# VH-VL binders against q86iv5, part 6

Target 1, 237 residues: q86iv5
Amino acid sequence: LDSCSICVDFVGNSLNDLLNIILNSGVIGTCGDLCSAVPGGQIVDTVCDLLCDYVGVDEFIKLISDVDPDPIYICEKISVCKTNDNAAASLDLVQINPQNGTVGGTFTLSIAYTVTNTIATGQLAFNIIDPTGNAFGDAVLLVQQSPEQYTQQFQFQATPSEQESFPNGLYTVQALVCEGSCGSPHPNTYTLANGTTTFTISGADSSSMSGAGSFSGSSQSTQTGAASGSGSGFALF

## First folded at step 1 (VH-VL)

Design r7 (framework fv_regdanvimab)
Fold by ESMFold2-Fast, scan of step 1:
Structure r7 (fold): chain C 237 residues (1-237), chain A 121 residues (1-121), chain B 110 residues (1-110)
Amino acid sequence: as target 1 above (237 residues)
Amino acid sequence: QITLKESGPTLVKPTQTLTLTCSFSGFSLSTYGVGVGWIRQPPGKALEWLALIYWNDYKYHTTSLKTRLTISKDTSKNQVVLTMTNMDPVDTATYYCAHKGYFDWLYFDYWGQGTTVTVSS
Amino acid sequence: ELVLTQPPSVSAAPGQKVTISCSGSSSNIGNNYVSWYQQLPGTAPKLLIYDNNKRPSGIPDRFSGSKSGTSATLGITGLQTGDEADYYCGTWDSSLSAYVFGGGTELTVL
C-alpha cells in the first residue's frame, strides 16, 4: 500500500464521481469543495484532499478533466507514481485451463512474465474476446516491479449475465504487460510484451448458477514490487 | 549534487522586459515530479514566489503578476527561463531559481545564489 | 499582502530556545505541508524543515517543526550565534494556486 497504489485506487474508483462534480458544479475554489462532494466517506475524502492539495485544485481539475482520463497517468502527473521509459519485460506464458470447457464452468488464466528493466508504474492486463466479438477483461497494477520472474492467475466462472452471455465457440485471450496504462495514448506508455491464446466453450453446465461471473486474481513476486487489481471490467484496450 | 545559477541583466529600465535564465546541473527536468521555481526578494522585504514549471511543462504563476510572467524550459540545455514584462522600480529585487524534488510535496530544497536586478531610469 | 503571518522578530540568549510561529488558513497551512527556510545575511535561503517536521540531511536536531490546525511552529533549541538569520515559513495555497511565504522572522541571539 504505497502512495502510488493508494492514488491509483482512489482515482480509478472515484473518476466518474470527480468528473460529474466538475462538470455539474458552478465554482470549485478549493480541494475541500471538490473532495467533500466525493462519495466514499471520510477516508476517501482525506485521500482526495491530500492528492488535490499536492498539485492545487486547478491543476487537479485539469488532470481529471482530460479527454482520456487515466488513473495511472494522473497519479504520475501528481508525482505520486513513477515512470521508466526504459522498462522492459517478456511474456513467458499465457495459458487458460481448461482449454475446452462448458458454460458455467470455471476457467483459470495463468500468465507468467519476466521483468528485465524495472516497471515503475504499469499494468498486467487481459481481454477475453467472445465468439461474437464482445470483450471483457481485467488488469493488475504493477508498482516498482524489479527485474525477476512473476506469475499472476485470474479465475472466472462462465455464468451467463446481461454483460456476457458466454456463447459456444472460440474465445481469444490477449494479455499485455505495459509501462503506464495498457492502450493509453498518453506519453510514457509502452506495451512491453504481448501474447495471445485461445479456448473453447461448448454446451451448458447443468450445475451453473446465474450471475455475471467474476474475476479473482493472485500474484507471485519475490521482491518489493507491488501488484494490485483494478477490479473486474469490460474491454481494457 | 544539485546546483542552480541565475543569469541575466542586472539593470533594467522601466517598461522594459526582463529575461532571466536558470542554468542547472545534477538533475533533469525530464524526471517526473521535478520542477523549477522562481522566487524574488526586494531589498529588506519578504520572499515572494513568482512561478513554477514542472517536468511535464505544467506552469503556475502568482496571480498578481500572471499577465506579466512567462516561464519556459529547455530540457536539453538544462535551463528554465523567466520573462517579466513592463518592469517597474518596485520590481527591483534579488531573483532566485530553486529546485522542487522528485515525488516531494512542493518545497524548494536547493536554491541558486540569486541575481540582483535593479529597475531604474 | 501576506497570507502567512510570522512575528517580525524574536530574540533569546545563547543556549536558550525559541519558537517562531506561522499562522495561515485552511487553504494553506490547514490542508498542506509546511516548510521552513533559513536565510543568513547576504545569502540565498536554505531549506531547514520540510513536510511539517522533517529535516534535510545536515540540519541538526536542534531545529524542529510542528503543525496544529492552521498554524505551524519552528523550534530552535541550544541557540548559537550562527543561528542569527531570517526564518521563513512556506506552503502551497490551494485557493490561490500559488506557493506562499510568511513575512519572515529576524532571529537575534543576544
Scores: ipSAE 0.005, ipTM 0.425, lowest interface PAE 15.3, mean pLDDT 83

Design r8 (framework fv_regdanvimab)
Fold by ESMFold2-Fast, scan of step 1:
Structure r8 (fold): chain C 237 residues (1-237), chain A 120 residues (1-120), chain B 110 residues (1-110)
Amino acid sequence: as target 1 above (237 residues)
Amino acid sequence: QITLKESGPTLVKPTQTLTLTCSFSGFSLSTYGVGVGWIRQPPGKALEWLALIYWNDYKYHTTSLKTRLTISKDTSKNQVVLTMTNMDPVDTATYYCAHIRGVIYYFDYWGQGTTVTVSS
Amino acid sequence: ELVLTQPPSVSAAPGQKVTISCSGSSSNIGNNYVSWYQQLPGTAPKLLIYDNNKRPSGIPDRFSGSKSGTSATLGITGLQTGDEADYYCGTWDSSLSAYVFGGGTELTVL
């Protein structure tokens, strides 16, 4: 893991803890004072100390306390993640297989995209919108991605759960390639490419549906440059 | 010791662009966390923050004026420049530049101010 | 729109004490550190208090600051004629992404 990925992962996992510490503390004089209160053990505290010390405790608190904080933006402001206002990409393929499946079946989303000008810190993100408008998705962090063609695959099993019932009907897939966090209003954020596809779920016996199910994304890529783990399972704007 | 001084025209006509320069010593805009802000004060009125530029070239502007404001720095010359377009008599004020280190909670050293009158 | 509210004026005799209030909301004073500035007639503002209650080097201990909830207070004890000035509170407003000042309080020492 590179420093940018470490930062994004730390902030993504610790943002609420940091905000709670800041809200409940009248005076925080040092990075050590702030970071020693962050749960997660010695390694998490060490990462916190390193990032905070890089910009100083006052600036670190300001970045965490911003009105619309996001981990990529915070890590770019700390200067451990790079920005490129001239990043460029195209989305070549958004495909789901099978295009007609059944409840309980496994679906593979394949995304192919071409970077034409380096993505410094960004996301490949997608939402799957069910026939009722309920959505789920995921995102993969892109760090220093050079001009090349890339492919990324995600898999999920259409097992009904409290989060997603997988009703019969038409599903829409939306995919985005972004510099910065997709949908963020923060500086140095750009939607570089957008694509959509659809698939159907049919023929399921509703009486045999299970109440347990979850989305799990398995990322496999053939790319040059740093790749980072997914930061979310949420729908995107 | 940190010292700042504002310079620029004292008289500006309506619709013209104002350009003010802040020259400083005792610190560098290459230092982490360091920034320079601009604040103005119309005669007999309250202080109003305008803009700020940080060591890493990140910029903040007051939302009501941001389309009219540009802030830039020349780190090698120890200067920060503010421009404001489409000047109006209501923009008559004393303009200050000020030093900051860290989050935007306070300005610790201020220039003496330069008075700009907008009149035909 | 005034975001931070201060009384327009306050007065007291030499040797007495005075307090100046600054009222805001959760997006400014409630979540951020407050500063205070002193502006003597015809001069630039001078930082008097930072981080709610800290004094810069050279500021005497008769000047103090405090914050409670969405309000901040500047206290001045042992008033001197040289304290006649305008006093401003200031802080960051997270909703506006802007630094905001109070309307100012004119202190008269009579």
Scores: ipSAE 0.000, ipTM 0.401, lowest interface PAE 19.5, mean pLDDT 84

Design r9 (framework fv_regdanvimab)
Fold by ESMFold2-Fast, scan of step 1:
Structure r9 (fold): chain C 237 residues (1-237), chain A 121 residues (1-121), chain B 110 residues (1-110)
Amino acid sequence: as target 1 above (237 residues)
Amino acid sequence: QITLKESGPTLVKPTQTLTLTCSFSGFSLSTYGVGVGWIRQPPGKALEWLALIYWNDYKYHTTSLKTRLTISKDTSKNQVVLTMTNMDPVDTATYYCARLYYGSGRYFDYWGQGTTVTVSS
Amino acid sequence: ELVLTQPPSVSAAPGQKVTISCSGSSSNIGNNYVSWYQQLPGTAPKLLIYDNNKRPSGIPDRFSGSKSGTSATLGITGLQTGDEADYYCGTWDSSLSAYVFGGGTELTVL
């Protein structure tokens, strides 16, 4: 992983820990004082020290204490992630398979998009909105994506959980390609492309009626710097 | 086997620019947590750290000399280059390059043999 | 600027033990791991101890390190004539964003 991806991953995973340390500490005089208190072991401490040392502890604290902290924006301000106000892309496909499934069944979300002007640091993000209006989603980081066609695939199981009950009915998928963090008010953030599709859930799959929904993702690209991940999350935009 | 070796001029006149190259083998400067630093030692004096470059191109320089120092890497050639401008007789020293490992702590685990640079008219 | 303080010299007879101290502050030793380097006359420094108390392969257990608060200590037992060298502590200083070395301690075996 490049420095931008490392920074975004660190800030995304450690932001609440950093905020709690800042809030609960009297005086933080050094990056070491801040970073040694962050949980996650030596690798996390190493990344924290590198990023903090780059801008200094006062500036680092200011960035993470922002009113609307955003990992991509923070990493852009540290200068480890690039920006491109002229980034451009189109969304070619938002498809879910099966389009008619059951509770407990496995669904695959396929997204194809074309970058027409380099995305410096951005996201491919999606929300799935259930029949009651409850939403969940995920995002993958895009770093230095050159002009070409890309495909991302996500898989999830419609297993009821406290986050999402998977009621029968019509579901809406919304997908965004963004420069910066999708939905962020920070400078150098742009929605480049937007697409939607739908699918239905009816009945139940008795083999998987307990547990939580989760996602897995993959990136199909010939470019270095494309990033993908897996997880389960709340609405992103 | 990990090895580092310094190369460059052994004699420099005052006001000239010094360029030193560290050539290494047995590791890659694309490896997570690895860096290469420069340390100098004037005759009979202590070790003084000058500059450091990490696998991800993060660069650090000692505050007292930072306006005079540049550090760069060529990962494909396994080389790190240090440039120091406006050389003065007080800069006479043995210059070392060393590999830095950044894991739990930060330490120099392999050192070059050093190259002696004399600044004199 | 020297931010880590070591005694300038220490001496003992063969077979004895010596302790070399390294004193710093919260921005360096207090918040970072300490390493020790041995420099034999006319040679490059060699890593002797890393991460406060760990030995690289090939370093005998006669050499030990410890850290407490803002100070670190190098211990050498069973002193040998081949141990005559300069010893340096080193660590990262977070406030300076710099690697810092102690002033060095010359060990003489009597």
Scores: ipSAE 0.000, ipTM 0.426, lowest interface PAE 16.2, mean pLDDT 85

Design s1 (framework fv_rosmantuzumab)
Fold by ESMFold2-Fast, scan of step 1:
Structure s1 (fold): chain C 237 residues (1-237), chain A 118 residues (1-118), chain B 111 residues (1-111)
Amino acid sequence: as target 1 above (237 residues)
Amino acid sequence: QVQLVQSGAEVKKPGASVKVSCKASGYTFTDYYIHWVRQAPGQGLEWIGYIYPSGGSTGYNQKFKNRVTMTRDTSTSTAYMELSRLRSEDTAVYYCARGYSYGYFDYWGQGTTLTVSS
Amino acid sequence: DIQMTQSPSSLSASVGDRVTITCKASQSVDYSGYSYMNWYQQKPGKAPKLLIYAASSLQSGVPSRFSGSGSGTDFTLTISPVQAEDFATYYCQQSYSTPLTFGAGTKLELK
């Protein structure tokens, strides 16, 4: 686990807490003042202090308080993550199996992509858009990913939840390979490859809604030759 | 009431060191910064650095780096500034001041006069 | 370092006058709606006294005849009406970035 992955993980998990501290605690004079208020225990506090100390508290607060804060961009500005404006990749496969399924069924999303010029810090991301336009997805962090062929699989169960009800109809899968955070307006962010596919759900039971409040099927991944991280369970772009 | 009380006047020879104290009372010592500011005769104010007493973290003006050391004793609510390798240009009144995270100073010590002469 | 240019260096006034002292920072000292600009008064032989913080916030116990204004790089301290006890030296100070820096001072003198 490299300093870039540690930074992205920390900022991704603590961004809302940092913003709330900045808003509620007023002006902050030291990294210690800011970081001691972040929940998560001593390890989180230590990571926060190290990252903040790289740029100083004023610059760190500016980065966190940006109108569109983005963990990859923040970590690039701190200089623990690298950028490559010439990164390049192609998307070779976006496939969902089965292409026709039912509520409660298990679906496997298979993505194959080729990096043709090193991805310094980026994402492999996907959104699944339901018939009503509601979206959910996930991403994996790509760090110093060399020119090579990669495959990634994600598995989910179409179990209704507060986040996604899985109605009958046509679903769209959109997959992106990006330098930077997919969809981000920040400098050094580029969509390198884009692919789509579709699948259908039939037999949705509108009376069987999950009260779980979360998507409980976890993504499973296998990658070759790359440092990687895990993404969130909601739409990223 | 909030008070910062500094140690008395010092006369030193060039090359010597001086250590000035600043004793705080009337508030929680660890909740506020202590800054040090000096003023040469007939001149303006010059910031030297700060110490945050809770963790002991310090920040120094580069002009004084490698010559200044700031410390504190939380049991006596006292901050210290040590300046080494003194020159005649270090002749000044040295103030400690209580600071917020915003960097303004609401209470000041009475000042310690340092004279550096051969 | 952020340079503070304070003007005028000296100013003569009578009791009852309105006086304005100006400070210019070499770069913006604003962040997220806050201006890291402060003003102090110093009388001969005494420590400085905080008058204004955050460009325009009056320190507790300071008379309302003192007011501050400005944002970004340009700031002013206004004293109106001037009283006999106001003849002193005034300093602006930025707290946006270390090293913290002061203006060269403005001496307010009785005419």
Scores: ipSAE 0.000, ipTM 0.407, lowest interface PAE 17.2, mean pLDDT 84

Design s10 (framework fv_rosmantuzumab)
Fold by ESMFold2-Fast, scan of step 1:
Structure s10 (fold): chain C 237 residues (1-237), chain A 120 residues (1-120), chain B 111 residues (1-111)
Amino acid sequence: as target 1 above (237 residues)
Amino acid sequence: QVQLVQSGAEVKKPGASVKVSCKASGYTFTDYSIHWVRQAPGQGLEWIGYIYPSGGSTGYNQKFKNRVTMTRDTSTSTAYMELSRLRSEDTAVYYCARELRYFDWYFDYWGQGTTLTVSS
Amino acid sequence: DIQMTQSPSSLSASVGDRVTITCKASQSVDYSGYSYMNWYQQKPGKAPKLLIYAASSLQSGVPSRFSGSGSGTDFTLTISPVQAEDFATYYCQQSYRYPLTFGAGTKLELK
């Protein structure tokens, strides 16, 4: 069991609950007082208590309440996630299939990258920019990734939603490999590699429109609570 | 080498208090929580509670909550368990054990045990 | 509280035998792919010794003749082949929820 992944998952899933408790409560004197108010049951409360107890309730509240809360950075500050300012990687492949698809169709994004100096805690992230400039994307957490070649796949269905309408036209894909949270201004965050590709959507799919929709873009936040993948390729859907 | 060394045997009368110590060596004291477990003669193991030496945070089994207090001294790498208002059924061997902070949820090293006898 | 039921309470075996001890939790002790289940060995007059953690992980320094398996509510400790030094009492323990709870123990005796 990876303690860094558990911390990132806890903070990512409970951040809004913690912020609401902190903002709406009077004086919070103990980790127990804070953590017993977090929904999710006893194991969530136990994880919260352990993380809070390491730094103390005042410092924990300060970390949670910081400008631009970042689960990776918070977990690094409490020392359950490691940092490596010398991490290094390259992006070998960013490819989307099909290169020309339809609204309602399924797209597979394939990313290959090589780690050349260990990534201690980081992300493989992607952003898809539609023809109007609206963006959506996702990320997977990278923990203690040794120097090696890695492949990751993501799938999405181009089903219109409030977040993304999937207009006809040219789409741009950008992929990033980062130490720390991609795009974060916090210390120990570095973009290690980036790559880009494009694809086109035209017409409507006759297939069922049911199923998984679009991902939240960088405008709505990258998902940082993903389970550790160790770089093996897998479908997101 | 990792060691947890406990204080010696105690004989107490009903209503008294006892304070047992557990001195840690061979590792960073604040990186591991200390738990206390007891075993009555011929019986199984019963968990009492824990302390995180770094922050001093404690948790107690509800059965003991109004009678037990756990403390530590980081300068001497020593954890303490005080049990008050002793009864004959508190006669047991009391063990301290360490657990790695953050998700290694098992006791890899134990103290040798402290025998407590409560008798009028 | 999570109740841990061990079976059998005692068993007799000879050196070279394969023995199995079972432990049942009153509710699942799994979370996020991890089983919060441990096994300890205790000899008379001594503190317990960790054998297995996370249901199936062998503690460093413990002989490979000890193995653990199971998930959710049902867990097994296997000793194969039994050696003379293995005659002891064995306890399962859940670490999923406070209070931490132990099974009642299984005494392994020489035939």
Scores: ipSAE 0.007, ipTM 0.473, lowest interface PAE 10.8, mean pLDDT 84

Design s2 (framework fv_rosmantuzumab)
Fold by ESMFold2-Fast, scan of step 1:
Structure s2 (fold): chain C 237 residues (1-237), chain A 117 residues (1-117), chain B 111 residues (1-111)
Amino acid sequence: as target 1 above (237 residues)
Amino acid sequence: QVQLVQSGAEVKKPGASVKVSCKASGYTFTDYYIHWVRQAPGQGLEWIGYIYPSGGSTGYNQKFKNRVTMTRDTSTSTAYMELSRLRSEDTAVYYCARRGLYYFDYWGQGTTLTVSS
Amino acid sequence: DIQMTQSPSSLSASVGDRVTITCKASQSVDYSGYSYMNWYQQKPGKAPKLLIYAASSLQSGVPSRFSGSGSGTDFTLTISPVQAEDFATYYCQQSYSTPLTFGAGTKLELK
């Protein structure tokens, strides 16, 4: 981890809090005044102070209050994240295993991509679109990725929840490699590559049945529909 | 190329004040925090505080808060630490160090302060 | 304040040995997958020198025989194999919150 990653994570997690403080406070004269109001404890306040002090409170407020605030863009404007308008990449593989699974089953998404010109600050993002059009996904921040081939895997369990019911049918996976935030209208943002695949869910996993199989109890506590990763889901595309 | 050069050794009497300088070169002075750390003879490292040269923001260790003042001069790329009401226990080597968001990557050579009657 | 407990206070070793220095924080120094834990080397009469940052990242120009590991509250610095120039004092430091705090130091001495 680096200053860019910490900035992106802080802004991503604290943006709404910062906006509410700015909108509801009177005159904010210092970074300390702004940041002491941000919930999250000592480290969040310390990161806020450091980033705000880097550009000054007036510029920091201006960046946060932008019409379409975007953590990568904000951190690029603070100068802790780099940009590369000439970044380039290709998507070599988007594969899900198993291709045919059941409700309650575990799925692994494998993405292989090749960077052909350095990605300064970007994302590997994916959406999984269920048969009804409901979508979920995740993204991983890419910082100073040099030209070479990369592989990333994500895993999720198809356990029904209020966010995603996992109906039987055809699912679509869409993956993007981007410089900047995927789908963002801000300068220095580019979709570098995209790819798609599909998989099917049919029937019920026998281990998800109450009282059936040794694993039914443990499968109930498994995270629903979320792939592993540090990014946000399909917000941008 | 990045260098922090500190002022020379000081000998002071109890109750006096001392002002140590730290001149930066080889980078944009206003882009990095300058922190101050001291080390008493045969002892470990103790953090005193920081100044961010761009805005002049400071933060001090509570232990020193009512005796320490940190300032800077952006035209000369120099940071200063003034410690007042000196005691014999303030005898130490005082270091300035450059900090980004996380760690001290470059250190000054140190300024020896001796406080004796 | 976050207290840093560093052990041992001193170590005797020979060139070619593997040595491990431990550092424990009184509370977690992790945020967003990053450990705010750094290791410094200090030789007599010299300023400290950064060896490791973010618990495990080797500073540019530092030999690969130095390595760091750990997360949360428990961290280690390993030197393997020890070379003649490694006999020095080593300090851990948390940069998670102010006041920034250092361990008491570990003096690595030639046997």
Scores: ipSAE 0.006, ipTM 0.453, lowest interface PAE 12.1, mean pLDDT 84

Design s3 (framework fv_rosmantuzumab)
Fold by ESMFold2-Fast, scan of step 1:
Structure s3 (fold): chain C 237 residues (1-237), chain A 118 residues (1-118), chain B 111 residues (1-111)
Amino acid sequence: as target 1 above (237 residues)
Amino acid sequence: QVQLVQSGAEVKKPGASVKVSCKASGYTFTDYYIHWVRQAPGQGLEWIGYIYPSGGSTGYNQKFKNRVTMTRDTSTSTAYMELSRLRSEDTAVYYCARGRWLQYFDYWGQGTTLTVSS
Amino acid sequence: DIQMTQSPSSLSASVGDRVTITCKASQSVDYSGYSYMNWYQQKPGKAPKLLIYAASSLQSGVPSRFSGSGSGTDFTLTISPVQAEDFATYYCQQSYSTPLTFGAGTKLELK
């Protein structure tokens, strides 16, 4: 892992904790004062101290307290993640297998994309919209992706949960390649490419009902970012 | 090429202080942590603390906190470790090492031998 | 503090052997898909040299006969095949939390 990936992961996991500490603390005079209060043990504190030290405690607090903070933007402002306003990419394939499946079945989303101008810090993200309009998704972080062709796969079980019930019907998949965080209003954020596909769910697959369902993803060796983003089953954009 | 060059051997009496330097070259000094590690004769490695040169933030092993001070000079790309109230058990080789954050030490100084004796 | 228990304390081997050194942390040193676990080699009179970082990543310039594995609390360094220049002391180190701590070392000796 690189400093950008570690920053994005730390901010993504600790943003609400940092906001609560900032709101509840009367005085925060040092990065140590702020970071020692962050839950997650001393490695989390250490990463926090590093990132805060880059800009100083006052600027770090301002970045965390911004109206619409997102981890990529914060890490770009800290200067541990790079930006490229001229990044460019195309979405070559958005495919789901099987295209007709069952509740409890396993689905594989395959995305192929071509980077034509370096992506400095960005995302490959997808949302799946169920027949009722409820959405869920995942993303992978893209760091310093050079111009070439990439493939990414995501896998999930259509096992009902409180996040997603998997009703029978037509599902829509939306995929985005972005510089910056997909959907973010912040500077240096651009949607580079988008694509859509559909699949259907009908009936139940008894063979898949004994296990828990979850998102999973994989990256090509040329990707330097994490394999899955927030991974909570909620829409990302 | 990355180099860390430390100051020369020191002989001190108990109760004195010592200040060891570590001059960095071949990289951006402010992008990396400088850690200090010591090794007593025939013993293993013991971490003393770090300084992050960009902001000057330091972290010390509690064992040394009342006696150690780490500083840096960004204009000369030099880190310093001062250890006060020296005891005979402070006799050791002291190393500086470069870390990408606290994760690992990829380059080490040659070491500074400190002998504390009456 | 995280205690690093390294074993064995010494090991005798011949050139061409496969040797394995183990290191156990008193608590998990994993965070965010990264194992904060490193291995160093030290020859007499010299500074330590980084061999492996993040449990399994080979440092640039280090021969491929060195490999690391493990996660959580249990980690191994493997040297295969052992060469004459590999007779040295090896240290594991956790960088998960301060104070950073090293194992007591394993001295690899020629039979």
Scores: ipSAE 0.007, ipTM 0.448, lowest interface PAE 11.4, mean pLDDT 85

